# VH-VL binders against Vacuolar protein-sorting-associated protein 25 (vps25): the designs that were tried, part 31

Target 1, 194 residues: Vacuolar protein-sorting-associated protein 25 (vps25), of Dictyostelium discoideum (Social amoeba) (q55gd9)
Amino acid sequence: MSNQVFQFPPYYHKEPFFTIQPILNTRKKQFQMWQDLILQYCRYYKIYELDINESIKSNSVLFNNEKINRKLSREALKSIIDDIIENGFAEWVDKEKEKEKEKDKDNNNNNRVLIMWRKPDEWASLIYKWVADCGLLNTVLTVWEIQNGDDSKKQEFHQLNTTILMKSLKVLEKQSKCQTFSQDENVGVKFFSI
Key: E = the ipSAE of ESMFold2; O = the ipSAE of OpenDDE; V2 = 0.75 times the mean of E and O plus 0.25 times the DockQ between their complexes.

## First folded at step 18 (VH-VL; framework fv_pimurutamab)

Design i4 (from g1 with light chain H34A; at its last look DockQ between E and O 0.60; V2 from the best seeds 0.00; counts 0 for: pae E 3.4 > 2)
Fold by OpenDDE, look of step 18:
Structure i4 (fold): chain C 194 residues (1-194), chain A 120 residues (1-120), chain B 107 residues (1-107)
Amino acid sequence: as target 1 above (194 residues)
Amino acid sequence: EVQLVESGGGLVQPGGSLRLSCAASGFTVSSNYVHWVRQAPGKGLEWLGVIYRSGSTDYGNEFTSRFTISRDNAKNSLYLQMNSLRAEDTAVYYCAREGYPYNWEAFDIWGQGTMVTVSS
Amino acid sequence: EIVLTQSPATLSLSPGERATLSCRASQSVRSYIAWYQQKPGQAPRLLIKDASNRATGIPARFSGSGSGTDFTLTISSLEPEDFAVYYCQQYNNFPYTFGGGTKVEIK
C-alpha cells in the first residue's frame, strides 16, 4: 500500500479559505470547497465520524494549517458541517446511543457528525453488486463479513461504518434485495436475486 | 500599473547556481500568492513553486531539492534560487501572480520572463 | 500529477471562423481550469478562469465551458490577433499543471 499521504488542494494553503467569507456567493463557493475537502479527506482515511470539538482541540490538520498559521473556529466548522448536512453528505450522530460514555453536561450540542462521502443508496448498490459478483446471492452474510471479511478487502465499503452500512442495507431491504435479521450478537443479511 | 519584472537570467555552466529576481509593482508581494513558472524553448509551461502570503513555500516534487523561493518584503520582490543546474533547466523563467481577492483564481499577472541558459 | 491533454495540437483556421479547443484532465479538477494565450516572445495572458469566467479585458468572443475532466475554449470568430498558442492549466491539485498547448494558426 503506497504510504501515500493525503495531498491537500492548493486552496488549503490559502489564508482566506480559513475565514468565513462575508460575500454570499463567495461563501457558497468556500463552503463547497470545504465540503469537497472534508469528504475527500475522510474518504482517503476512511473517517466516517468527526467530532467537532475534538477536531478543534486536537488541531486536526484538516482544519488547522500550521504552515500558514490558520485554523477554523468551532463556529466556522459547525457552519460548514451544517451545510454539508443540508447537502445530504453528513448527519448528526444521535447522542442517545453514546450516553453511556460521555457524562459531559451540555446534552444539546451535537458535536459528532457522521460523514458520508457516498450516500446510503450508493453504498447499497456497491454492496449488492459485490454480493452478486461474488455469487453470494441467496446466501446469508453477516454485517461483520461485509465490513471485515477477506473477500471485501478490495471493496470501497470495506470497514464501512456500521451506521452507514445499516442504512445502506435498509435501502436494499426497501428494494426487496435483502433482509436483515438478528443472529446472535451479529446482524445477518440475506441477499436475494432479483 | 500592476506588473512583475524578472531579472537575473543568463548563461551558467552545468552544476552552477543562479538566483533570479522578481520585482513587483502596483501590488504587495507579501499580500499575494506568487508563483514561478518556466518554459523551455519551444516547449510548454511548467510550474515550479509558490510562495504564500505567509511566506511559506511549496514546490514541484522534482524541484524541492534544488530550487528555493524566497521573498524580500522591503524590496517587494521574490527570488528563485537554483542550484545544481542542468542543461534541462534551460528555459524562460516567469513569475506570476495568482489572482486575489476572495476567489481562488488563476495567474492574472505575468512578468516578461528571464532567460536562463545552462551550457558547458 | 494531473495530466492535461489538449487537442488538437494544431488548429488551422481562417479569420472569421469558429475555433474550438479541448482540454482533458486525467482526473477531475472540478472547475479550477484556466486558459492562457501566448504569442511568440511574450508571456502567457490569462483568458479564462474557473473554466468559464472571462478575465478582465478579454473580448466576448472568448468563452470557456466544462467541468470535471472535459473543458473547452471557444473563439466564436477568429480575429487576426487570435492566432497564437493556447494553454489550459489546472489549479485544483499540486503540482499545478499545464496542457501541451494548441497552436491556432492561419490557414
Scores: ipSAE 0.065, ipTM 0.672, lowest interface PAE 3.2, mean pLDDT 91
Fold by ESMFold2, look of step 18:
Structure i4 (fold): chain C 194 residues (1-194), chain A 120 residues (1-120), chain B 107 residues (1-107)
Amino acid sequence: as target 1 above (194 residues)
Amino acid sequence: EVQLVESGGGLVQPGGSLRLSCAASGFTVSSNYVHWVRQAPGKGLEWLGVIYRSGSTDYGNEFTSRFTISRDNAKNSLYLQMNSLRAEDTAVYYCAREGYPYNWEAFDIWGQGTMVTVSS
Amino acid sequence: EIVLTQSPATLSLSPGERATLSCRASQSVRSYIAWYQQKPGQAPRLLIKDASNRATGIPARFSGSGSGTDFTLTISSLEPEDFAVYYCQQYNNFPYTFGGGTKVEIK
C-alpha cells in the first residue's frame, strides 16, 4: 500500500500569490484561490483546525513554498483567514477572543481557527441520511458512536471534529430531527422520523 | 509592444537534438512565467513545460527526461533544449506568457511559432 | 491528468448565427478554464480566462460560462473573422491540458 501526497495547484508556485496584491480585483482572485487551496488541503488531510502562529513558525508547506523561497506573512495569512470566515467556511475557535479583538489594538488574540470545508448543515444532512438508511431512527446513539463507531467507518463524518459534529446535531435538533441529551462528558442522540 | 519570437526550428533526424530560442521584447522574462507549447500538424495543442521567475521549471509528464527549459536574462530569452528527438515531436513550437500583471492567468501573449520536423 | 473533451468537433454556421461550443473536463477544474481562438498559420489568441472573464480587447459577442466540469463558449452573432478553431485549456492541475478543438466554419 502507498499513500498519496496532496497535489498543489499551479498558482501555488507563483511568487505574487504569497504577497497581498495591491489591486483590488487581483486581491479578490488571490483570496478566492487561497480559500480554495486551504479548504482543499484541509479536506485532504482531514484538518479541522489551524493554528496561525504555529503554521507560520513551523513553515507549514501549505503556507511556505520552498521551491520558490516564498511564504505567507502572519498578517497575510490572517487577512486570508478573515475572508474565509466572512464567507462562512471558518470561524475563530475562541469567540471570547473575537469579542476582545474588536477592542484589542494589535489583534493577536485570534489565532486558532476552525476550518469548515463542509458546513454544519451539510454534515447534518449526511448524518441524518445515514441514520435513516441504516434503520437507526428512533434509537439512541452516542456522539462517540457517530464519530468513531464501527458502523460509521465508511462515512465522511467518521472522526469528524467534535465541535463541528455538535453544531451539526444542533441543526438537526432545531429541525426536530433529533434530540440530544448528556451528562458528565457523554452525549446521546435520538433521531426521529419526519 | 510586448512580443515573443521563436527561432531555431528546422529539419532534424530521429535521435538528434535541437535548441529552440524564444526572444522576448517589451517585458522581462525573469519577472514572468513563460511556457512552451507545441502543436503537431493538424492536431491540437500540447503543454510542454514552464520556467518560473525563480528559474525553477516544471514539465509535462512525458517531457521531463528529454526536454530542458532554460533562460538567459542578459539576452531576455528562453530556450527549449530537445534531445533524443522522435518523429512524433514534429510540431510547431510556441512560447507563451502567462497574463500580466497578475502572472497567474492563462496565456495572454504567444509567439508565432517555429516548425520542427523530425524525419529521415 | 485532466482530459478536456470539446464538442462538437465541427460547427458549420453562417455569419450572424449564434455559436455554442462545449468543453467537458474529466474532473473538476473549478473555474480555471481558458478559451483560445486559432486561425490557420497563426498562434492561438486568448479569448476568455477563468471560465467567464473576457481578455483585453475581446469583443462582447464572446462570452464564457460554467464551473466544475462543464463549460461553454458562446459567440452571440458570428462575424466573418470568427471562423476559426477554438480550444479550451485547464490550468487547475499540472500538466496543463487542452481540448481537442472545435472548428467553426462557414456553412
Scores: ipSAE 0.372, ipTM 0.731, lowest interface PAE 3.4, mean pLDDT 88
ESMFold2 (binder alone), look of step 18: mean pLDDT 91; pTM 0.933

Design i5 (from g1 with heavy chain A106S; at its last look DockQ between E and O 0.86; V2 from the best seeds 0.82)
Fold by OpenDDE, look of step 18:
Structure i5 (fold): chain C 194 residues (1-194), chain A 120 residues (1-120), chain B 107 residues (1-107)
Amino acid sequence: as target 1 above (194 residues)
Amino acid sequence: EVQLVESGGGLVQPGGSLRLSCAASGFTVSSNYVHWVRQAPGKGLEWLGVIYRSGSTDYGNEFTSRFTISRDNAKNSLYLQMNSLRAEDTAVYYCAREGYPYNWESFDIWGQGTMVTVSS
Amino acid sequence: EIVLTQSPATLSLSPGERATLSCRASQSVRSYIHWYQQKPGQAPRLLIKDASNRATGIPARFSGSGSGTDFTLTISSLEPEDFAVYYCQQYNNFPYTFGGGTKVEIK
């Protein structure tokens, strides 16, 4: 991981950026800018999931700029995330009903969101191209090999979130470019030459 | 009327120093983001730096060591302190306000500029 | 830094003609680019915001388009007052950078 520090864009250093704008057009632009920032930040650090509550509690640098003493409220962040979801660059992570903590009443409080700076179809294209370029068509790869294999280290999809990867593979399946199957405790993928 | 007025330009010798002023009217400097931009004769525009609402500053990499932007809230003015001036610093110097957030990150108000000539 | 390359450097046209100006970024700046007009002896004037939005008071004959790395400013029918230098400027990354400018001159 390059010891390089993420460079925030100029608007990150502006106080009004952290306040939801009341004017619709200004707010739309603001939300676009937040989307862009969140996606580029997540892409840079290969963050595929965000916890809204944790991000707020931990004072994530993404949503809390100490230099200007501004931070997004949870409500603001949620609104931004909702917009990102609407635009197809995120989705809520289904809380497996872990039975335990009944207490947080607000049922709709999905706190975890899957971030996709690329859509599944885009990932699918990248993966397929890589497989083709490597001469691995008509061979079987495991999902693990795609994610963690040495051959994929230089690829953007290296260490790709499993959920996103599986979605991407489903796209390829629909295109008849691959078939997934269960292989022991892992998922195998056969890629086809078309 | 919203306006910016630069002053302080003139002739200076290489190695010399000069402080430019930018006086704002119609808006409060401390509530806005104001930049310095220069333009060498017959050349394009070059961003020099910005002063934020907080009073903090950022600069172009090549200017960090020689240029300093500051602000006087009581005078509703900002300044550009230039040290170790070079012939290449000869330019018209503008201060410009951001139209943020309504005009995100755009420079919507410009001063008329002040000419700085660095020559032996 | 992000380098903005404007082309052509000079565009010679007659009044009433269509002007097409290009601004290319060395890397993606998304839509975070503005256009400015500068007349001789004057400060720059904001013309187009965020690639495609006319600033207040800007005539309809001015339009902007593009995203990512390629941007275009179009003047549908040149008026005598439109002969000036036009600059693109990005705010996607520090430092802020301007293009080299395109001079629209009368033929």
Scores: ipSAE 0.864, ipTM 0.949, lowest interface PAE 0.5, mean pLDDT 94
Fold by ESMFold2, look of step 18:
Structure i5 (fold): chain C 194 residues (1-194), chain A 120 residues (1-120), chain B 107 residues (1-107)
Amino acid sequence: as target 1 above (194 residues)
Amino acid sequence: EVQLVESGGGLVQPGGSLRLSCAASGFTVSSNYVHWVRQAPGKGLEWLGVIYRSGSTDYGNEFTSRFTISRDNAKNSLYLQMNSLRAEDTAVYYCAREGYPYNWESFDIWGQGTMVTVSS
Amino acid sequence: EIVLTQSPATLSLSPGERATLSCRASQSVRSYIHWYQQKPGQAPRLLIKDASNRATGIPARFSGSGSGTDFTLTISSLEPEDFAVYYCQQYNNFPYTFGGGTKVEIK
């Protein structure tokens, strides 16, 4: 097999896909198609967060097809993201390590979005299975070891976004399958047999 | 009133070439996505390729080297140039208009087809 | 390339009977399946779009269902004009592909 770039679906090459359709049933399908594309693209490149303003400003190829001279407007992208959030595949996040008071721009509140092309409960299942298969039940692991350790190198959750990982651990915690705790700049996790 | 009419089919020898035409009426071909699809006698449908509004094209994997789709906006027509024809290219050739946003990615208007026979 | 496998190849039925046609994809095509009807000597006609939505002018006796890899076209009560060949088509990936067809013929 060759090392490939992401293969866009047929409808990405067509102008109407980039303009929010006025007829409701047509628009519902269009939004489903955008959701599927965004999730596939983000999965392919291991992207867990999108910045709406940066994506538009940088003319991200996901939302800007130069060959047909079409791109999503910011408003269109926002509408599509809102729909993805409503369907449970994305969430708004707060800005991190930014000067929030610069220019007092309250209109940036909903700009960064967490993309969950695999849901936290599915990640949780993969992580718990791995812990059990490796004989690590009833031991303490750090979140870093799950994310970055040599033992997880072959797992799909290797290098998983920290926010999604913590959500996934919370799913397990609710099921009494683990407990998290803080330890000076680190988070530890103890997994339990169920 | 919306129509697609194929023409240019006929008998051709192996190794030969043919250019098929697809004339559109009732709509503008350059504002739509029009495809070529073929059907061998007694067989199913096979997608050949598409021409986009820009004039760029995409093809089925087996057709990229031998088939070329082009368009003449003044005549409201598109063409399929077929080279190095083989017996297995014997088929009815259709042009088909892709559904606009209302019928995402469907072929909603078809011509009646033109028959190409590749035989010695 | 996504392969669509239609079964049965031939379905011999009488008018008034229920027809059930299957289309299976080699990998998930989500809901990105259309169905076409083709009568002898004619071009195909769009019948069902996106697995379950009837195209304009298609009678209510035609319905579609399925998602992922398994899809079904149902004709609840066959009329004389329904004896034809039916094809599924996917648009999840290039190239667009069609199934091999199911011929519905008079018993």
Scores: ipSAE 0.753, ipTM 0.895, lowest interface PAE 1.0, mean pLDDT 89
ESMFold2 (binder alone), look of step 18: mean pLDDT 90; pTM 0.898

Design i6 (from g1 with heavy chain S31D; at its last look DockQ between E and O 0.83; V2 from the best seeds 0.82)
Fold by ESMFold2, look of step 18:
Structure i6 (fold): chain C 194 residues (1-194), chain A 120 residues (1-120), chain B 107 residues (1-107)
Amino acid sequence: as target 1 above (194 residues)
Amino acid sequence: EVQLVESGGGLVQPGGSLRLSCAASGFTVSDNYVHWVRQAPGKGLEWLGVIYRSGSTDYGNEFTSRFTISRDNAKNSLYLQMNSLRAEDTAVYYCAREGYPYNWEAFDIWGQGTMVTVSS
Amino acid sequence: EIVLTQSPATLSLSPGERATLSCRASQSVRSYIHWYQQKPGQAPRLLIKDASNRATGIPARFSGSGSGTDFTLTISSLEPEDFAVYYCQQYNNFPYTFGGGTKVEIK
């Protein structure tokens, strides 16, 4: 049922959670708590990308607790996101912009973040199991069929973010469990037994 | 010195009411997160609820309708109003302060407790 | 609500022995577990925070480990003052919950 709402953890209701803590050990725990909250919230609502500027501008409930009149600053949110990226649970959507940003220190335009609350390895396993269970090994599927097809409607990867889906197929390709190919405007994939 | 002192416990009849007090010294209650926790004789600990800096409160599901936490900032004190008391409410009642932000969500200062006995 | 199950209920040991206390959560609480020690007639005392970090003033013989659903408190060599009841507490979700306790008593 779609009227179910995310239940925030106890520390979301306390003012110090929203201000970067000056003591290093306290801040490390604070950042772990924010990472866990962000990943859990995004998993709950099946959010695969966050727009930092839009989240702040829109006063997203994830980062803005109106009851206690506290919200993360953009700088605080960026620091938390950088930590999540360092820990391997997020990445900037446009890595070419990250390269251009490194060349031009005067310009910082990184804003959209891929949130990997389930990693590509885990998605890969779910997809492969589904293909095997449905008897589709050694046949060709399109990426669209996996992501949006009627046969995947009940699977957790239905409507999975395309970037994450392609990363997951790459994992399987390295395991010799599939091969992807581009034909026309579509991406096809053939899954193998072994 | 940082202290919490509970008072107001005693013997009360089933269906009755009782108000417990928690006096704080060495810190300001309205700048902190203070909880009520109880312990039935020979049993474990049970969280009752919390009052936030704003004065808003949260409670354990079993206690929302019968227990009310309040604060008097001028007296630097908290209260637990307990209504419709039952035999199962017999316990030592503690107030406890969170150790934020150094000890996230931990109860680092406890009072000595006050005993409530609900019996005919 | 998250149920914390502590085992054993009672642990009878002699001074100098190693104590191993278990706390199991009904669902993942990540590392959001604290441990408390309670001596007879006293309020609880914070012992271990966040599964593995000793609170200020806690002797090195106390250590904690675990994540997810399974947590362990270890007392490497029991001293007379360690005979007490130990509780785990989770803060992953409202409401806060405590385990039922493990009483460490002298054999």
Scores: ipSAE 0.792, ipTM 0.914, lowest interface PAE 0.9, mean pLDDT 90
Fold by OpenDDE, look of step 19:
Structure i6 (fold): chain C 194 residues (1-194), chain A 120 residues (1-120), chain B 107 residues (1-107)
Amino acid sequence: as target 1 above (194 residues)
Amino acid sequence: EVQLVESGGGLVQPGGSLRLSCAASGFTVSDNYVHWVRQAPGKGLEWLGVIYRSGSTDYGNEFTSRFTISRDNAKNSLYLQMNSLRAEDTAVYYCAREGYPYNWEAFDIWGQGTMVTVSS
Amino acid sequence: EIVLTQSPATLSLSPGERATLSCRASQSVRSYIHWYQQKPGQAPRLLIKDASNRATGIPARFSGSGSGTDFTLTISSLEPEDFAVYYCQQYNNFPYTFGGGTKVEIK
């Protein structure tokens, strides 16, 4: 983990950035800036999932700037997240898959979002290129090997969220560049040379 | 009318100090983000630093030790204290306001600049 | 710091001609680039915001384009008052940085 502290952009240090702007064009720009910041931050720390409620409660540095005594409200954050979703860089996490984490049953509102600083097609391209570069075409890899393998350690998609990875692989499947299959408790992927 | 007016420039010897002033009119400095930018003769623009609404400041790395930006709210003015001046500090010094948030991070108002000459 | 490289350094054109100015960033600055115009003996003037948005009062003949690392300022038809130096500036990262400028001069 790079011991380097994330460097916030200049606009993070300015109070109006934390207040939803009433003027549409100004707000659009603001939301774009927030999107960029959130994606950049998540990319830097390899955060693939955000909990809106937790982020607010924990006073995440991403949404709470103590230096200027400004923080996003939950409603503001939600609005920003909705915009990010609309732009295709985030998705709500389906509650059904989170059956195992018992505790936060009470808040019916989907507060968890999958953050994608790259779209699945972009990830797909990176993964395929890597496979090709490694001479692994027409071989079988597991999803785990792609995520956690030593060979992928230098790749941006190393430790990529499983949901995002699977989405990316689906993109490749549609392109006839790979085929996924169940292999025991894991998913295997055969990449094809085209 | 919104305006910035720099003053305090002049001739100074190497190693000397100089304090520049930037007087604002038509807006409140403490409610805005105001920057210092300089331009050496025949050269480009160089960002020096910024003072935030809170009064905190940030600087370019090369200026942090020698330059200090401050503000007097009562006078609606900004200052640039320059110490240990060098020949390479010879420039026109501008103060510039951000048009934030309407002009995100853009310097929409500039002073006329004040010339600083560092020479023996 | 992010280095902005402007080209050409000097552009000699006649009134009525199209001017194309380039600004290249050493790394992606997204769309967080502004353009300024500076005439001799004057302070810079904000020209284009966020790569492609004309500032208030700027004539339609001025346009900006680009994203990431490559940006362009275009003057569709040069007017006599357009002969000046143009600077790009990024605010994606600290410190704020400017390009070296392009001088548009009369041929």
Scores: ipSAE 0.871, ipTM 0.953, lowest interface PAE 0.5, mean pLDDT 94
ESMFold2 (binder alone), look of step 18: mean pLDDT 91; pTM 0.918
OpenDDE, look of step 18: ipSAE 0.865; ipTM 0.949
ESMFold2, look of step 19: ipSAE 0.765; ipTM 0.901
ESMFold2 (binder alone), look of step 19: mean pLDDT 90; pTM 0.913

## First folded at step 19 (VH-VL; framework fv_pimurutamab)

Design b1 (from i6 with heavy chain S54T; at its last look DockQ between E and O 0.76; V2 from the best seeds 0.78)
Fold by ESMFold2, look of step 19:
Structure b1 (fold): chain C 194 residues (1-194), chain A 120 residues (1-120), chain B 107 residues (1-107)
Amino acid sequence: as target 1 above (194 residues)
Amino acid sequence: EVQLVESGGGLVQPGGSLRLSCAASGFTVSDNYVHWVRQAPGKGLEWLGVIYRTGSTDYGNEFTSRFTISRDNAKNSLYLQMNSLRAEDTAVYYCAREGYPYNWEAFDIWGQGTMVTVSS
Amino acid sequence: EIVLTQSPATLSLSPGERATLSCRASQSVRSYIHWYQQKPGQAPRLLIKDASNRATGIPARFSGSGSGTDFTLTISSLEPEDFAVYYCQQYNNFPYTFGGGTKVEIK
């Protein structure tokens, strides 16, 4: 079987895309283009977290175009990520509320970012549909079985990031469609008909 | 005055070759992204390819084997070499510049075009 | 390759009327659509960028909308100089593609 690689959009091949643009309206579009690219790339490779420092150090192809000798600076990438977070498609994994307020404003070490290229409510719908389709309503599953079990092997949520999976189950709990609980050092989930 | 001027069009027999020129003024072609786009008589627009600042190129499907884009920085010009011409290559050929970064991926400057007719 | 389907192929209207032109993509192109106007014997001119933003010097009677697969160009009140062919172009994926065009002509 052939190794398909991610096909980059036309604007990835252009030098100005890699330099934060000074004109506000141009930069707003640039940031939207970067958001779309980051989300598409992460979806393609099923990447749920990015490490900013490692991405820059390793010259990740997402942020470093060797053919045109251009890469995002760390500051540029951080600005783009901050915008993605503001738009609700990412969040810091190492969030430190007290540091962001006052004490360490000059030295912020936010580095790992959760990338939500599919939102938890959308994952929730896929999981609930699968449970219903398999006749598993009103039975108990483990979170491991949903994420890694043989019965979920063909589902898009197979090997889903655990943080996103738990957020998705919380959406269903708010809808009274499931309840989570501890089970033998695991997390169990019972799904309900409504 | 920012301008693109195509030239080199004309009548060519099937199987022949033709090289079109696109001369730029008011901007430097090697600092920009310049494309070739064609339009058959009475038909729509068809993207042919682009030359990047590095001098590398990309082409539309079906054009990679017969058409070659090149650039001469000293003359501030680019070229479209067309080989193995067919009747369906009859069209007006435009060169067009992208408006980077002010107009991401938009063709903001077009030449007036040069007509290529492929017939016996 | 992304196919852009424009409809109608021809729109016959009188000056002062509203024109509504459709561009439908074979898959999502997000907002990565530009619109061009082409008058007879002339090169295309950029009208609308990124689905909804008028290019410099384009009158306010031109507007664009849409996202994903369905896009609309609207001319609120046709002027004599607006009778032309209109093309959409996507830049979401290589290769760049254009729609087949909508000719707006005098009824």
Scores: ipSAE 0.793, ipTM 0.916, lowest interface PAE 0.9, mean pLDDT 90
Fold by OpenDDE, look of step 19:
Structure b1 (fold): chain C 194 residues (1-194), chain A 120 residues (1-120), chain B 107 residues (1-107)
Amino acid sequence: as target 1 above (194 residues)
Amino acid sequence: EVQLVESGGGLVQPGGSLRLSCAASGFTVSDNYVHWVRQAPGKGLEWLGVIYRTGSTDYGNEFTSRFTISRDNAKNSLYLQMNSLRAEDTAVYYCAREGYPYNWEAFDIWGQGTMVTVSS
Amino acid sequence: EIVLTQSPATLSLSPGERATLSCRASQSVRSYIHWYQQKPGQAPRLLIKDASNRATGIPARFSGSGSGTDFTLTISSLEPEDFAVYYCQQYNNFPYTFGGGTKVEIK
């Protein structure tokens, strides 16, 4: 992880940014800015999942600016997240799939959100290009090798969230560029030359 | 009417100091984000810094050591203290307001500028 | 810092002609760019907000487009009062930066 500290954009240091704007057009802009910031931040730190409640409780620097003594409310954050979801850059994490993670105490509302600073199709393109560039077409790779392999260390999709990766691979499958299959406890992927 | 008026410009020797003033009318400086921008003769615009509603400031990297932005709420005015002035600091200096909320992050109000000439 | 490169440096046109001005960023600034007009001896005037939104009072002949790194200011039909210098400015990152400007002059 780069020992570098994320540089916040100028608007992060402005109080109105942390207050949901009443004017529609201004709010739209505000929400776009929040989307951009959240995606940038997540990309920088390779954060693929956010817990809304935890983010608020822990006073995450992303949503709490102590310098200007402003923070987003949970409701505001949720509204922003909903907008990000609508724009296709996030999705709620299905609680049923989180068998191993502590059940969010908030029984009534989704609290965890998957963040995708790139859409699955974009990831798919990057992955396929990498496979091609490496001369690995018509070979079998594991999902783990794509995520954690030494060969992928310099790639943006290195350590990509499994859910996102699988979504991306599905995109490639639809394009007949790969086929996924179960291999023991892992998933194998055969990439095809087109 | 919303207005900014710069003053304090003039001739100064290299190494000298100068404090520019920006007086606001029609709005409260302390409730807004106000910037300093300069323009050398025949050149483009250069951002110098900003003062936030909280009174905090940010500067361009080149100006952090020599320039200081401050505010007097009672006078509804902004200041730019310039030290160790150089010939290259010769410019028209503008103060500009961000036009929140309608012109968020955009400089919608500018002063007329005040000319600073650094020369021996 | 983000460098904004404007082209051309000078654009010579006649009244009634279409003007197309370019602003290119050294890195993505998303849509967080504004356009200003400056006439001789005057302060800049806000024209376009966030790449494509005309500021209040700006004539319809002015339009902006673009995202990421490439932006365009268009004047559909130049009026005599439109001959000026135009600057793009980004606020995506500190420090705020301006382009070098494009001078639209009368041919």
Scores: ipSAE 0.782, ipTM 0.909, lowest interface PAE 0.7, mean pLDDT 93
ESMFold2 (binder alone), look of step 19: mean pLDDT 91; pTM 0.914

